# Miniprotein binders against p46086, part 4

Target 1, 378 residues: p46086
Amino acid sequence: MEVKARAPGKIILAGEHAVVHGSTAVAAAIDLYTYVTLRFPLPSAENNDRLTLQLKDISLEFSWSLARIKEAIPYDSSTLCRSTPASCSEETLKSIAVLVEEQNLPKEKMWLSSGISTFLWLYTRIIGFNPATVVINSELPYGSGLGSSAALCVALTAALLASSISEKTRGNGWSSLDETNLELLNKWAFEGEKIIHGKPSGIDNTVSAYGNMIKFCSGEITRLQSNMPLRMLITNTRVGRNTKALVSGVSQRAVRHPDAMKSVFNAVDSISKELAAIIQSKDETSVTEKEERIKELMEMNQGLLLSMGVSHSSIEAVILTTVKHKLVSKLTGAGGGGCVLTLLPTGTVVDKVVEELESSGFQCFTALIGGNGAQICY

## First folded at step 2 (miniprotein)

Design E7
Fold by ESMFold2-Fast, scan of step 3:
Structure E7 (fold): chain B 378 residues (1-378), chain A 81 residues (1-81)
Amino acid sequence: as target 1 above (378 residues)
Amino acid sequence: SPETLQWAELAIDYIREMLQKVSERMGNPDVLDRAERIIQRAEYLLQFMKEHLGSDEVIQRMEDTIRHLQEQVDRLRKTLE
């Protein structure tokens, strides 16, 4: 039959850049998803010797014969183990690259090659050489810092692993995986992220797999429970950025101005910790009062990001627009472009601010923060 | 808190709006996907309410509203497949 999976993107609420220098950062899942539908042919089907990948949002389809895949990626089926995540070797990755090259991907779509390679690796290691049609669609813009690659890896892995589970989901609703299966899923998704990014931190796939929120500092990840509804307007500036150059720029500023920048990083650490405490709190403080405190901390964090030199004129244009509507915004991720977060207090009507932002060429999404991680549906 | 209750009422109203759209058989894939996302947001909020809000009446009303929308989405999803 058919298996469906989805996985959320993520945003960084606070601590971007400063986390490289020993500060705490907070990341959260967003209810914008990558969806994967895995469909096996009926045993009676006339042609069932192919693996097909459909990228629905961009109307691209790729298809390989299973014989060709097995020829290019030879493996001993006796060593295939779904319960033991496996790293893709450089040799195997080169063989997979040949399979991708044979599909004659349009030159303007070459950025998809690593995602397709990840798909082939995860599929052949978890399912093996069985025919299927895999359909992918995503609500997440690629390369915008919203965790689209991690969401892809998590959603793919969830669908692939779920195909081995014989239990039925109640109705057509989405179901979360148990802790053991989420841990296995997250480890496989991390192997997929290695193909896309070389040396990923593991943060994006962990947030996407487990959902909710995390805080992380000096290589340690702590999962957090959000105890309040938190809504954001996410504005994609559509301005590309060089993450390595931005990170390098902050480091160079810290060398030139060590005392000032140490104070900036310490201030960010305090903001991140306080944001986590407010959101995690189960006390009787009103949602409105918590929203006002979060609003002020986001505004302070944006000021410190300006001090680090990672804002951009496009980001500032978004912030000025949201200020007209009495809203507070900050960049998320690397800065220099990319996405901007705007807190939406309870009862906020977004139509006018969205219209104004879109008239400036920006792309807008509304998202609930700290929701579910990976989910499956049979 | 009063604000959390206000948020719950807003969520229920939006779920009811989605239920009307789905019930009118205006259910295309976009409407169904939006309805499913609203159900998910409502389920997320319902978990907070069960832990933090002592209003059994509002909790029950939310559960009933989610259930009705899910049933209608399920019926229309089968028609589109």
Scores: ipSAE 0.000, ipTM 0.130, lowest interface PAE 18.0, mean pLDDT 83
ESMFold2 (binder alone), alone request of step 2: mean pLDDT 71; pTM 0.589

Design E8
Fold by ESMFold2-Fast, scan of step 3:
Structure E8 (fold): chain B 378 residues (1-378), chain A 81 residues (1-81)
Amino acid sequence: as target 1 above (378 residues)
Amino acid sequence: SPETVKQLMERIYDIALEAWQLAERLGNPDVIFQLLYEARQIIREVRDLSEKMGSDEVIQRMEDTIRHLQEQVDRLRKTLE
């Protein structure tokens, strides 16, 4: 039996940084996916006693005997309940770390250790100690702020839960899960995110699981429905960033200039709310008119992000290139590098702008915004 | 002239990117942050002009920006020598 799952990354459309200070933020799924293929061996197959993980994009393979896994994570299947998501204890995480260490990861690939630990935790809790080969590949660049860790957790959880469903429906393509299964999936994915990030916000995994859009304010997540097609060019500057330092810098600026920065945060709150309202609107306003309003809000938001001190010369170089083509861009996420979003109005030809951006060393993707969440295929 | 404005816009873009690439090679990409911002603002203003009109004031500002960007590029090149 073979099960395939995919889960989208995400971008922040507006409200990054200001959301830490009480403003609304809006995040949306993007149609760039992490894929997971789960294969159970035939009864006559070799290695019926092993769990194998293949990371296709980096040509790495890991393999454990089920006996060794069971020794390190001493549960039996009768104590496992996939309908009740479980947190990995500190003691169990240490045991899993030993299993990962035994695979002799190269020093330059140690960043994979938390993802592999998440895989072992989710696999053993949802499936138990059964042999399988799990293949992972991703369209999302690592460390770019596009939600790659959440997409991994969501896609992996979707494949594992789907393999356990007795009512399997064969589709000729990708199928979405119902609300009950998405809620269970999202809770399991959040447990995976805890292994990777310690104290995740839940934003990334919620967007990846449910798709579409969310707005987030003061710890409250609200799911939103996109009622217009929205396409972005996503430009990865390939410039690394220190998110904690950037967040700290904004907070320090707010201490030095409290009235000015409160006004900046309030302006961002208004932009985020208006952007969400435009995209959710079912009125007869044309897509072109909505795109023009979204362009102006994105441009205003970028100006406010510059006022917060979170832009970067690489971001400004991307914006310079897109402005020449009459396009509007803003940073997404932490800034200081990372990714830049450029709205692509209906009918936009991207070949020349992509060529110019890539000539400057940047990486480009086109993505549909606010689409599907987690999906499965049999 | 629309052709003159377009040529000046392309020249501002080319020089600004060259300044950024030189600053990146020096490990100081942020030294040209302000120049990239100013280049973007002028190109943005130009895109909003009608096809039939380039203001003499806009053309003068573009020429001034080209001079400033070229001076910065020349300084960065001397540093790399």
Scores: ipSAE 0.345, ipTM 0.770, lowest interface PAE 3.5, mean pLDDT 87
ESMFold2 (binder alone), alone request of step 2: mean pLDDT 69; pTM 0.577

Design E9
Fold by ESMFold2-Fast, scan of step 3:
Structure E9 (fold): chain B 378 residues (1-378), chain A 81 residues (1-81)
Amino acid sequence: as target 1 above (378 residues)
Amino acid sequence: SPDVIFQLLYEARQIIREVRDLSEKMGDPETVKQLMERIYDIALEAWQLAERLGSDEVIQRMEDTIRHLQEQVDRLRKTLE
């Protein structure tokens, strides 16, 4: 039996940083996916005693005996309840960390350890102690702020939950899950995110699970339906960032300049709300007219992010290149490096701007925004 | 100096925007395009050198070049008056 799942990454379209100060933010799924293939051994297979994880995009393979996994990850119940997502205790997480350490990860690849720990927890709680081969392949660059950890958790959970369904003959293409299954999946994915991030917001896994777009403000998440095609060039600066330091810097600026920064945050709130309204609108307004309005709002938002002090020379280099081509760009997420979004109006040819950006050492992706969430295929 | 590099790239972006907008008003778009490409090339080269070599001399040279290019944009704008 073989099950395939995929889950999208995400971008923050507007409202990053200001959302920490009570403004609205908008996040959207991108059609760059993490894929998971789950294979159970056939009855004819000899030695059905191992769990194997293959990270195909980085050519790494890990394997554990089921007996060793059982020793490290005991459960206090003889039954597994897939309908009740379970949090990993600190004690169990330490035991899982030993399983990961036993695989002798190279020092330069230690960043994988939390993802592997999440895999072991989700697999053992949803499937139990049964042999399988799990193959993961991601289109999302690690550490770039495109929601790669959430996409991993969502795609893993989708494959694991789908494998437990009795009727496995649903179709031959990618299929979305119903609302009940998406809710269960999202809750399990959130437990995986807790292993990777400790205290995740739930934003990344929610947009990856449900797709489309969300707006969020003061802990409240509202799902949005995109009613227009929206295409972006995503440029990864490959410059690492300290998100905590950037967030702290904005807060310190707000303390030093409270009236000015309150106005900045209020302006961002208005931009985020207007962007959401434009994208969700079923008005007779043409796609081209909506693109022009979105373009201007993105440009305004980038100016406000500059006012917050979260841009970077690498981000400005990307913007310098795109403005030459009459395109509008803004940073996404924490800033200080990371990724830059450039709106691609209908009919835009990207070859020259991509060539110039890649010549400067940046990594480019084109993505459709607000598409599908988690999907499965048999 | 990351802050100086940031400021130079920001200034270059503003100058390119001005030159691009002026190209829509001029009868000699090729000259404006060449000026825009020159600004871009110099700004990007400075950013690449500063990120890899960390040279304050390169940054200073770029500040002077950007200032001279802004003077050229100002002259183009006066010509269109």
Scores: ipSAE 0.000, ipTM 0.492, lowest interface PAE 10.7, mean pLDDT 84
ESMFold2 (binder alone), alone request of step 2: mean pLDDT 65; pTM 0.475

Design G3
Amino acid sequence: STKVARILERLAYLLEFIAEQVKELGNPEDLKWAILALQYIAEMLRKAVEELGDEEQIAKALDKIVEKLREIAEHGSEELIRKAIEKLAEKLAEALKELKE
ESMFold2 (binder alone), alone request of step 2: mean pLDDT 63; pTM 0.493

Design G4
Fold by ESMFold2-Fast, scan of step 3:
Structure G4 (fold): chain B 378 residues (1-378), chain A 101 residues (1-101)
Amino acid sequence: as target 1 above (378 residues)
Amino acid sequence: STEVARKLEEIAKELREIAKEVKQLGDPETLQEAIFKLLYIARELIRAVKELGDPKEIMEALYEIALKLWEIAEHGSEELIRKAIEKLAEKLAEALKELKE
C-alpha cells in the first residue's frame, strides 16, 4: 500500500556560462537522491480525509483537509487528465499560495513555499482529492546548484504516476520506467519546475528523469550513454551566489573583449565535446588513461572559467586544498561560490582531503556520475 | 545637504518605478532582476544615510531589509517581494523627511 520513488540530482561537467554564448555543455546525474514515499490510508484510518506532507530531513509536517484543498483549487478532479501535463495558471497558483500560508511556515523556512506549492499542484492534478501521506527526504542540499528542485519534481511525479497504475507487480528493489512513462514524467516535472523557477531550461529535470548524461547546445538536448565509471568529490562551499549577476558579468566581459572571449567560448565548446566523446567511447582505452584525459580537460575548463570571471575565493580555497592531494578540481554551475567538483581517479582514498575541506567549513559528498534516472519500487 | 536630498529623491523615484515594474511582471527572470535592483538601491541609500550621519536605527533597519532582499532574491516570492518594496519605500520616505526637516 505504499509507493516509493527516487530521483537524482545533477552537476555540470563542463560548459557552464559558455553555453549561454553558443558553446556545448555536458550535465550528468549524480547518485545523491531525493526520495518520495506515498502512503494511502487503510479504510479504517482516523485521518482518511487529509493530505499530509512530511519533510523528513528538516522535521517539518504539513496537513490539509481535502475539503479545504477542493475549496481553494477551482478544478473538478472527477475527470483527471494525468496523461496530459498541465501548467499551473497564475490564478490557481495564488489559491495554492493561500493554502501554504495557512500552514504558518517559519520565516527562516519561507524558501520551502514554492516546493510545497509544486507538491499541491502535482498531487491534485495526478491523484486528485484523495487522502494520503507523502514523505520526502533529500540527500541534496537546497540552493547549492545540484538540481535539488528538479530532483524533487521528478521524484514526486514518479511516485504520483506510479501510484496511479491500476496493476502493480512487486519487483526486487528500484526499477526504472519505460521511455513512454519517462517522457510523461519529465513533462509533469517540468510543470513543477515552472512553479519553482518560472522559466526553467528543462535541463535539470531531463537529467534527473532520464539519468546518465546529456550534452546541450543552442536549445538542443542530446542524451548520452556513459561507458565508464566516473567518481567525483563534490565540495559545497556554502557560499551563496547571484547567478543572474554572474551571467551578466560574463556577457559584459564578452562585449568589452569580444575576440578574446569568443576564443574562450570556442575552447570550452571543444572541451565539452571531447569530454562527452571520451565518456561515451567504447574503444579499448583503459579507464585510467581516460581519467587522465578527463583530469586535464577539467583543469583546462577551470582556467577558462577564471578567464570568464566566475570563480570565487571560496572556490580557489577548495582547489588549493585538492591540489595539495594531487587532485584536479573545477567549479560547477554558476560559480561565485556554490559547488566544486574534484575528479577521483580509480583507487583514490578521500579521507584526508575530506577532513581538511570539512575543517575549513565546507560540506563534502562523494558521488558516482552518469547513473540511473527516476526509479520506483512497490 | 540640498544635493544629497535631490539624490535621495531620485532614488525614491527609481524605487517607485521598479515597484510598478514588479507589479506588472509575468516573467520570473524580470522579477529576480527587479529584486537585485532593489538591493542595489538599498545599498546606495545606506551609503547616503551614513554620509549624512543619520541615526543608527535607520541604518540598522535598512541593513535588515537588504539582508531579507538577498534571501528573497535567492528563492523568489512575489508576495514577499512586494512587502519588501513597500517597507523599503517607507524607510526611504522617513529618511528623506528627516533630512529636509
Scores: ipSAE 0.000, ipTM 0.105, lowest interface PAE 24.6, mean pLDDT 80
ESMFold2 (binder alone), alone request of step 2: mean pLDDT 63; pTM 0.522

Design G6
Amino acid sequence: STKVARILERLAYLLEFIAEQVKELGNPEDLKWAILALQYIAEMLRKAVEELGDEQTIARVLDTIVSRLQEIADHGSPELIQRAIDTLSQKLADALQRLSE
ESMFold2 (binder alone), alone request of step 2: mean pLDDT 61; pTM 0.465

Design G7
Fold by ESMFold2-Fast, scan of step 3:
Structure G7 (fold): chain B 378 residues (1-378), chain A 101 residues (1-101)
Amino acid sequence: as target 1 above (378 residues)
Amino acid sequence: STEVADRLQQIADELRTIAEQVRSLGDPETLQEAIFKLLYIARELIRAVKELGDPKEIMEALYEIALKLWEIAEHGSPELIQRAIDTLSQKLADALQRLSE
């Protein structure tokens, strides 16, 4: 009757921007989740002809008659094939856009339109034209670079695919999917990401689906297992950013200063590889010693990101606040605003640094790094 | 050391030059870029003074200035930025005097 799914956001631990220029990057799941609850109506329900989407965090509800959805979507695209992920055609996406427009979204909330379009595509392709109520809530701030769109796609896909599994094991909480189901889920989530981002890298959805960490370089993704606890303070500057402009700026700097920038990118590659090796290591090195090594590598990476020109006054303000508390921080993702990561060594009390950051208008989260991927609950 | 004193003097001179440039700014985008450069310099100063015996007072002063620069960036006020630069320059001059003693 009811299926619940959740999927984690992600952070880039090292290698952002330099990865566009052939360096290695490392991304990790964070234990902040997007949740999806899928509810099927009782056979006697009066509204047995509707699909309803509830966005609980912002108190918005959207509802479509199944007949209207069927009319809007081209006949061929209504054919169910759960085992073969399908790309949304331009024609179908245009039809879905009409369904979204009919819901009369406020102009200030137009940023939701791509997520709603993704929901309609994934729902109709995996479930078909069956009535349901889908409830979404998220611990992830939208547009902050913490992988909220990928977490949405992964959590949605997990709930939708889980509803089609006939052998449901009753569990006392969240359970992970097997490798075969995770692979199928990840491919469907990637199709959802295409609707939101056009040409996604596949990094965000892969981290969200599989959890733990990944290493990526030149289009090649390698899954990693974290063998140490990592705790981060994530500070959202609440400053928006233009990722394309930031990426372009780095490329222009590389054209003007090719030898210097090649050295910067090579240094980042070495940092990313060393961070991955430390985190994967099963040696007898203490957690405290590993934390000190990671701390220094994060500090070095932030210096190199400054050399690339992708920091921001808001990011630097966060870093200076954390330095006062003898902590090390770096931006994560595109920079120019967005989120900042601060390593929290074992035993660190965060109350005072969080209080100072929040007094400056920033939003703070504490997260464990490298945990679970997509999970389901019956 | 003489090397640290020379470096701090160089940074103080650079900040005075930036202060003169900021006075003429009326473009919010250019203002944001200038503030970014100032925050970068402040962070490099914090790193440079880590080698001094108990630099806590200097780091706390630089932290307060950096927060004010960030606050001012959101309001786009050249006058408030100039005040922050003047404060940073004074703190650096005080630090240089301490090192010379």
Scores: ipSAE 0.000, ipTM 0.126, lowest interface PAE 24.4, mean pLDDT 79
ESMFold2 (binder alone), alone request of step 2: mean pLDDT 64; pTM 0.513

## First folded at step 3 (miniprotein)

Design B3b
Fold by ESMFold2-Fast, scan of step 3:
Structure B3b (fold): chain B 378 residues (1-378), chain A 101 residues (1-101)
Amino acid sequence: as target 1 above (378 residues)
Amino acid sequence: SPEVERALRILARELYLLELWVEQLGDPEELKLALEFLEYIAEELELAAEKLGDPEVIKQALDLIREVLKTAQELGSDELIRQAIRLLQDLAERLDQLSRE
C-alpha cells in the first residue's frame, strides 16, 4: 500500500512585521510543494519491524526499529492518537531527541533534527507502531521564509491521515480532503509546528493546509478565496536572517518613534485590506487593471518595510535589478535577507531577469499564488 | 518526473491566466504580447514532451497549434488566440496524464 501527499509553501503578500503591532496581514499558498510518500510493507516483506525516513532531495536516510521507538516514546490508545491532536510534552520531546541523536547527524545537517523529531511524533501519534518507509522531497528551500516547515508538517500529516481513513476514494491525480479532514489535518500540523518553532502563529500551516489565501489580524485567521491568478518571481537571496532580532528592532523603533510608527502600521493595515479585496473581487475589472493596482500596493508596502528597518542590502540588490526590467518587488516574511517577491504581469517572460539575478548568486523560482492546499494521491 | 510534473503545473496555470487576459484585450500591442507568450508556452510544452521520451506523439499537435498562432498573429484574431489556448490546454492535460504513467 502507497499513499502520496503534497502541501504548498506560502508567502506573506503584505502585512509582515506590522501584524505584530495590530495590522492586518495577507498570506498566500505558492505552487512549490513538499511531497511525502508513505509505503507500508507487503505482509511477506523482510525487515517489516522498521520505520524508515528518506530525505530524497539531500540523499539522507534514517531508520529505527519499532521496538526502540516503543521503548523511547510513551504510548496511549490509537483512538487518542488519530482523532484528537496531541501536543508533544517537553519530556517526550527529550526522548525523541535521543532517537534522532542515535542516527549520528553530521554537524552541517543538525538543522534537520527538529524536522525528524516532528516526523517521529506525528508518525507515532497518528499511525502508532507499524512498519513503513516515508519518503520526503521538497521544492522549498529551507530557512528562506517560504513555509518549508509548515509544508512538511501538512504534507506529512496529510499522508498519515489519508492512510488511516477507512473510506478511501481511490482516483487519478491529486485530490483535496474534505473540510472535516482538513480541520483535523491542520490541527495535527500545528502540533508539528510547535516542535519546530515553539510558539507558531498558525498562519503557515493554515495556508498550507487550506490553500488559497488567508488574512489575519489580532490573532484571528480568516480564509480567503482567490478569484484572481497571480504569478510571482520568488528570489531567494540565500542570506540568513535573525527573525527575533528583526522583530525586536521594529518594536524598539516603535518605542523611539511612536506616532510615526503608528502611522506606518496603519498604512500597512490599509494596504493589506485593499490587496485582499482586489484578489477576492469578482467584479468586471480586468486582470491587467488589478495587476497594476497590486503592483502599486506592493511598491508602497516595500517603502513602509524600509521605514520599519527590515530590508537588507541583498533585498535592495534584487529590487534594483527588477526595477531595471520595469517590475515591482517587495521582501516577504522577516526581511533582513530571505526571499523577495516580484509581481509578473500576465504575459511577462522572465528569462533575462532570472539570468541577471542568478548571475548575482541568487536563486529564482516562478510560482502561482493562491492555489491548492494539501492534496492526496492513492 | 517530478521536475516535468512541476513544469506542467506552471504551464497549465499560465494558460489559465492567458485565457482570462485574452478575454479583456482591447489593444493590438497587448494581443501581440499574448501571442508571443503563447509561443513561449508551446516551446516549454515541447521540452516537457521531449523529457517524457515520446515527443513524436505531441509534434503534430504542436505543429497545428503553431499554425493557429501564426494565423492569429497575421489576422489579429482574438477568437484564434482563444482556440490556440484551448489546444495548448488540451496538450498540457495529455502530457500531465503521460507524466503520471
Scores: ipSAE 0.000, ipTM 0.282, lowest interface PAE 16.4, mean pLDDT 83

Design G2b
Fold by ESMFold2-Fast, scan of step 3:
Structure G2b (fold): chain B 378 residues (1-378), chain A 93 residues (1-93)
Amino acid sequence: as target 1 above (378 residues)
Amino acid sequence: SELERAQRILERATYLLKFAKETGDPEELRWALLALEYIAELLEKLGDPEVIKQALDLIREVLKTAQELGDEELIRQAIDLLKQLAEDLRQLS
């Protein structure tokens, strides 16, 4: 039997950084996916005793005997409950790290260890100690701020949970999970995110699980319906930066300039709320008119992000290039590098702007914003 | 041998630390620290002061990098592990 799952990445449309200071932020799913294929051996197959993980994009394969996994991750049937998401203890994570070390991961690929550890935890807690081959591939670049870790956790969890539903779904196109299964999935994905990030916000996995958009402020997450098609060009600068250092820098600026920064944060709050309202609106306003309003709000938000000190020369280079083509761009996520969003109004041709950006060493994606969350296919 | 195994794990922790410094990603740093936490038990059994000193040097670099990244949890974990291995080294002396 074979189950396929996919989960989208995400972008922060507005409100990054200011949300730490009480402003509203808006995040949206993007139609760039992480895919997971789960294959169980035939029931009549004699004594398959291995769990195999294949990372297709980088041509790496890992394999463990189930006996070795069971030795390292203690099995207790009273604690194995698919309907009750479980946190991985530091003691268990240390044991999982041993399983990863035993695979002789290439030195250049050590950054994969967290994802492999998350895989082992989620697999053993949801499925238990059964043989399978799990194949993962992703359209999302690692470390780019597009929610690749959350998409991995969500897609893995979707595949693992969906293995119990085969009597209802036969084998056709991608289908969404019901609300109850999405809630369970999102809670399990959050436990996976804890392994990768320690203290995740829950935003990335919620957007990836449910799709569409979310609005978040002061620890409150509100799911939103996107009622318009919205296309973005996403430009990856390939410049890495530390999110925690950038967040700290904004906080230090707020201490030095409290009145100015309070005004900046309040302005961002208004922009985020207006963007959400425009996209969620069912009124008779044309898509073109909504796109013009979104364009102006994105331009204003980028100016305020500059005021917070979180842009970068690489981001400014992308913005300068897109302005030549009469397009509006803003950074997404932490800034200091990472990705830049450029609104693509209906009918926009992107070939020339993409060519120019790629000639500068940047990576480009075109994405639909606010689409589907986690989906399964048999 | 156990010594060769310990050296391989130290080498891997070194590469994880390198990637953490290169990417600025605190999660790569967390994985370097987890590798060093695992090795602590092997080092105690092995009782080799030079290998323990190498681990201590790496933990100091993890701590320094965690401080630069502003990760309070990693700072705490690195300090705790540094204290544990420093005590192990003192008992071997």
Scores: ipSAE 0.000, ipTM 0.282, lowest interface PAE 16.0, mean pLDDT 83

Design a1
Fold by ESMFold2-Fast, scan of step 3:
Structure a1 (fold): chain B 378 residues (1-378), chain A 81 residues (1-81)
Amino acid sequence: as target 1 above (378 residues)
Amino acid sequence: SPETIRKALEQIEKALKEIDEALKQLGDPEKVERALRIAERELYLAELWVEQLGDPEELKLAEEFLEYIKEELEKVAEKLK
């Protein structure tokens, strides 16, 4: 039998960096997905004793004998319950790392090792030691700040749990999970994120699992319902970033200029709260009028990010290009490179701006913001 | 305005063209699903945009074109089953 799952990436609409200093931030799901297909072999199949992982978007395949996996990953009945998410111990993680190392991953692709480790942990704890082929295909560029690791964890968990859920959904389209199953899924995905990031915030996996938007401040995550369509152009500068150095730089600037930076952080807090209120609003305000307000808030936020010192020449190049087309843009995430968001008002045609950006070596995606979370298909 | 309707339909037409291109790229069902999802998204946005038109003649023409595009998207979705 086959089950498919998908999970969205995410972007930060406002509040990046300032959130470290007590401001509110807003994150939203984007309709760029990581897909997972889980296939169990027929009883007559030739390879009934293996677990195979295929990373389709990068044409890599990994395979393990179930006997080898059982030897490496210790049996513990307390961690075999699907309804009780389990943390991977340091001892077990080291054993899993050996399984990954045995696959002889090329040096330039060592960044995949944590994702493969997460796959082995989630698979063995939710499914156990049964043969399968798992195919992963991602629309999200890795290392660009669009939540690709969280989307991987959420999509993997959704596929694995869907194969074990008592009632299967009818129909051939994508369907959302109920609240109880989403909560279980999100907790398992968070355990996967711990393997990849050590101490994840829970923000990325929550947005990817539940969809829509979240507001977060001082460790508290609040789920939000988007009541308007938002279309964005996402431009990947393909410039790598050092998040730790950027975060440290903002903190150092706050030490040198405490009054000015406190005002900057307070301004960002107000922008984030107003953006959330506009998007959640059910009042009579037209979509066009809301888009104009959002446009101004994004422009203001970008100016404040410049004040924090986290823009980059590549980001400014994107902004200069989009301004020629009367569009407003801001960086998303850590800055210093990475991705840039451009609001696309209703009716905007993007061909010419995309052509110009791509001619500069940038990668472009159009995305709908605040849509569905994790979904399954049979 | 008629210009607004033209732009919305132009976006849907481009999304349908992306589906056709994806169908020619045999070997990636996820690529085809992505193109279809983009087309469905653009249709949804165009429907919301057209609903804001106040002119009854413009609204009628836009609704006729949206119905035609919906039928074309349904045919593509059924073919991909």
Scores: ipSAE 0.005, ipTM 0.451, lowest interface PAE 10.2, mean pLDDT 82

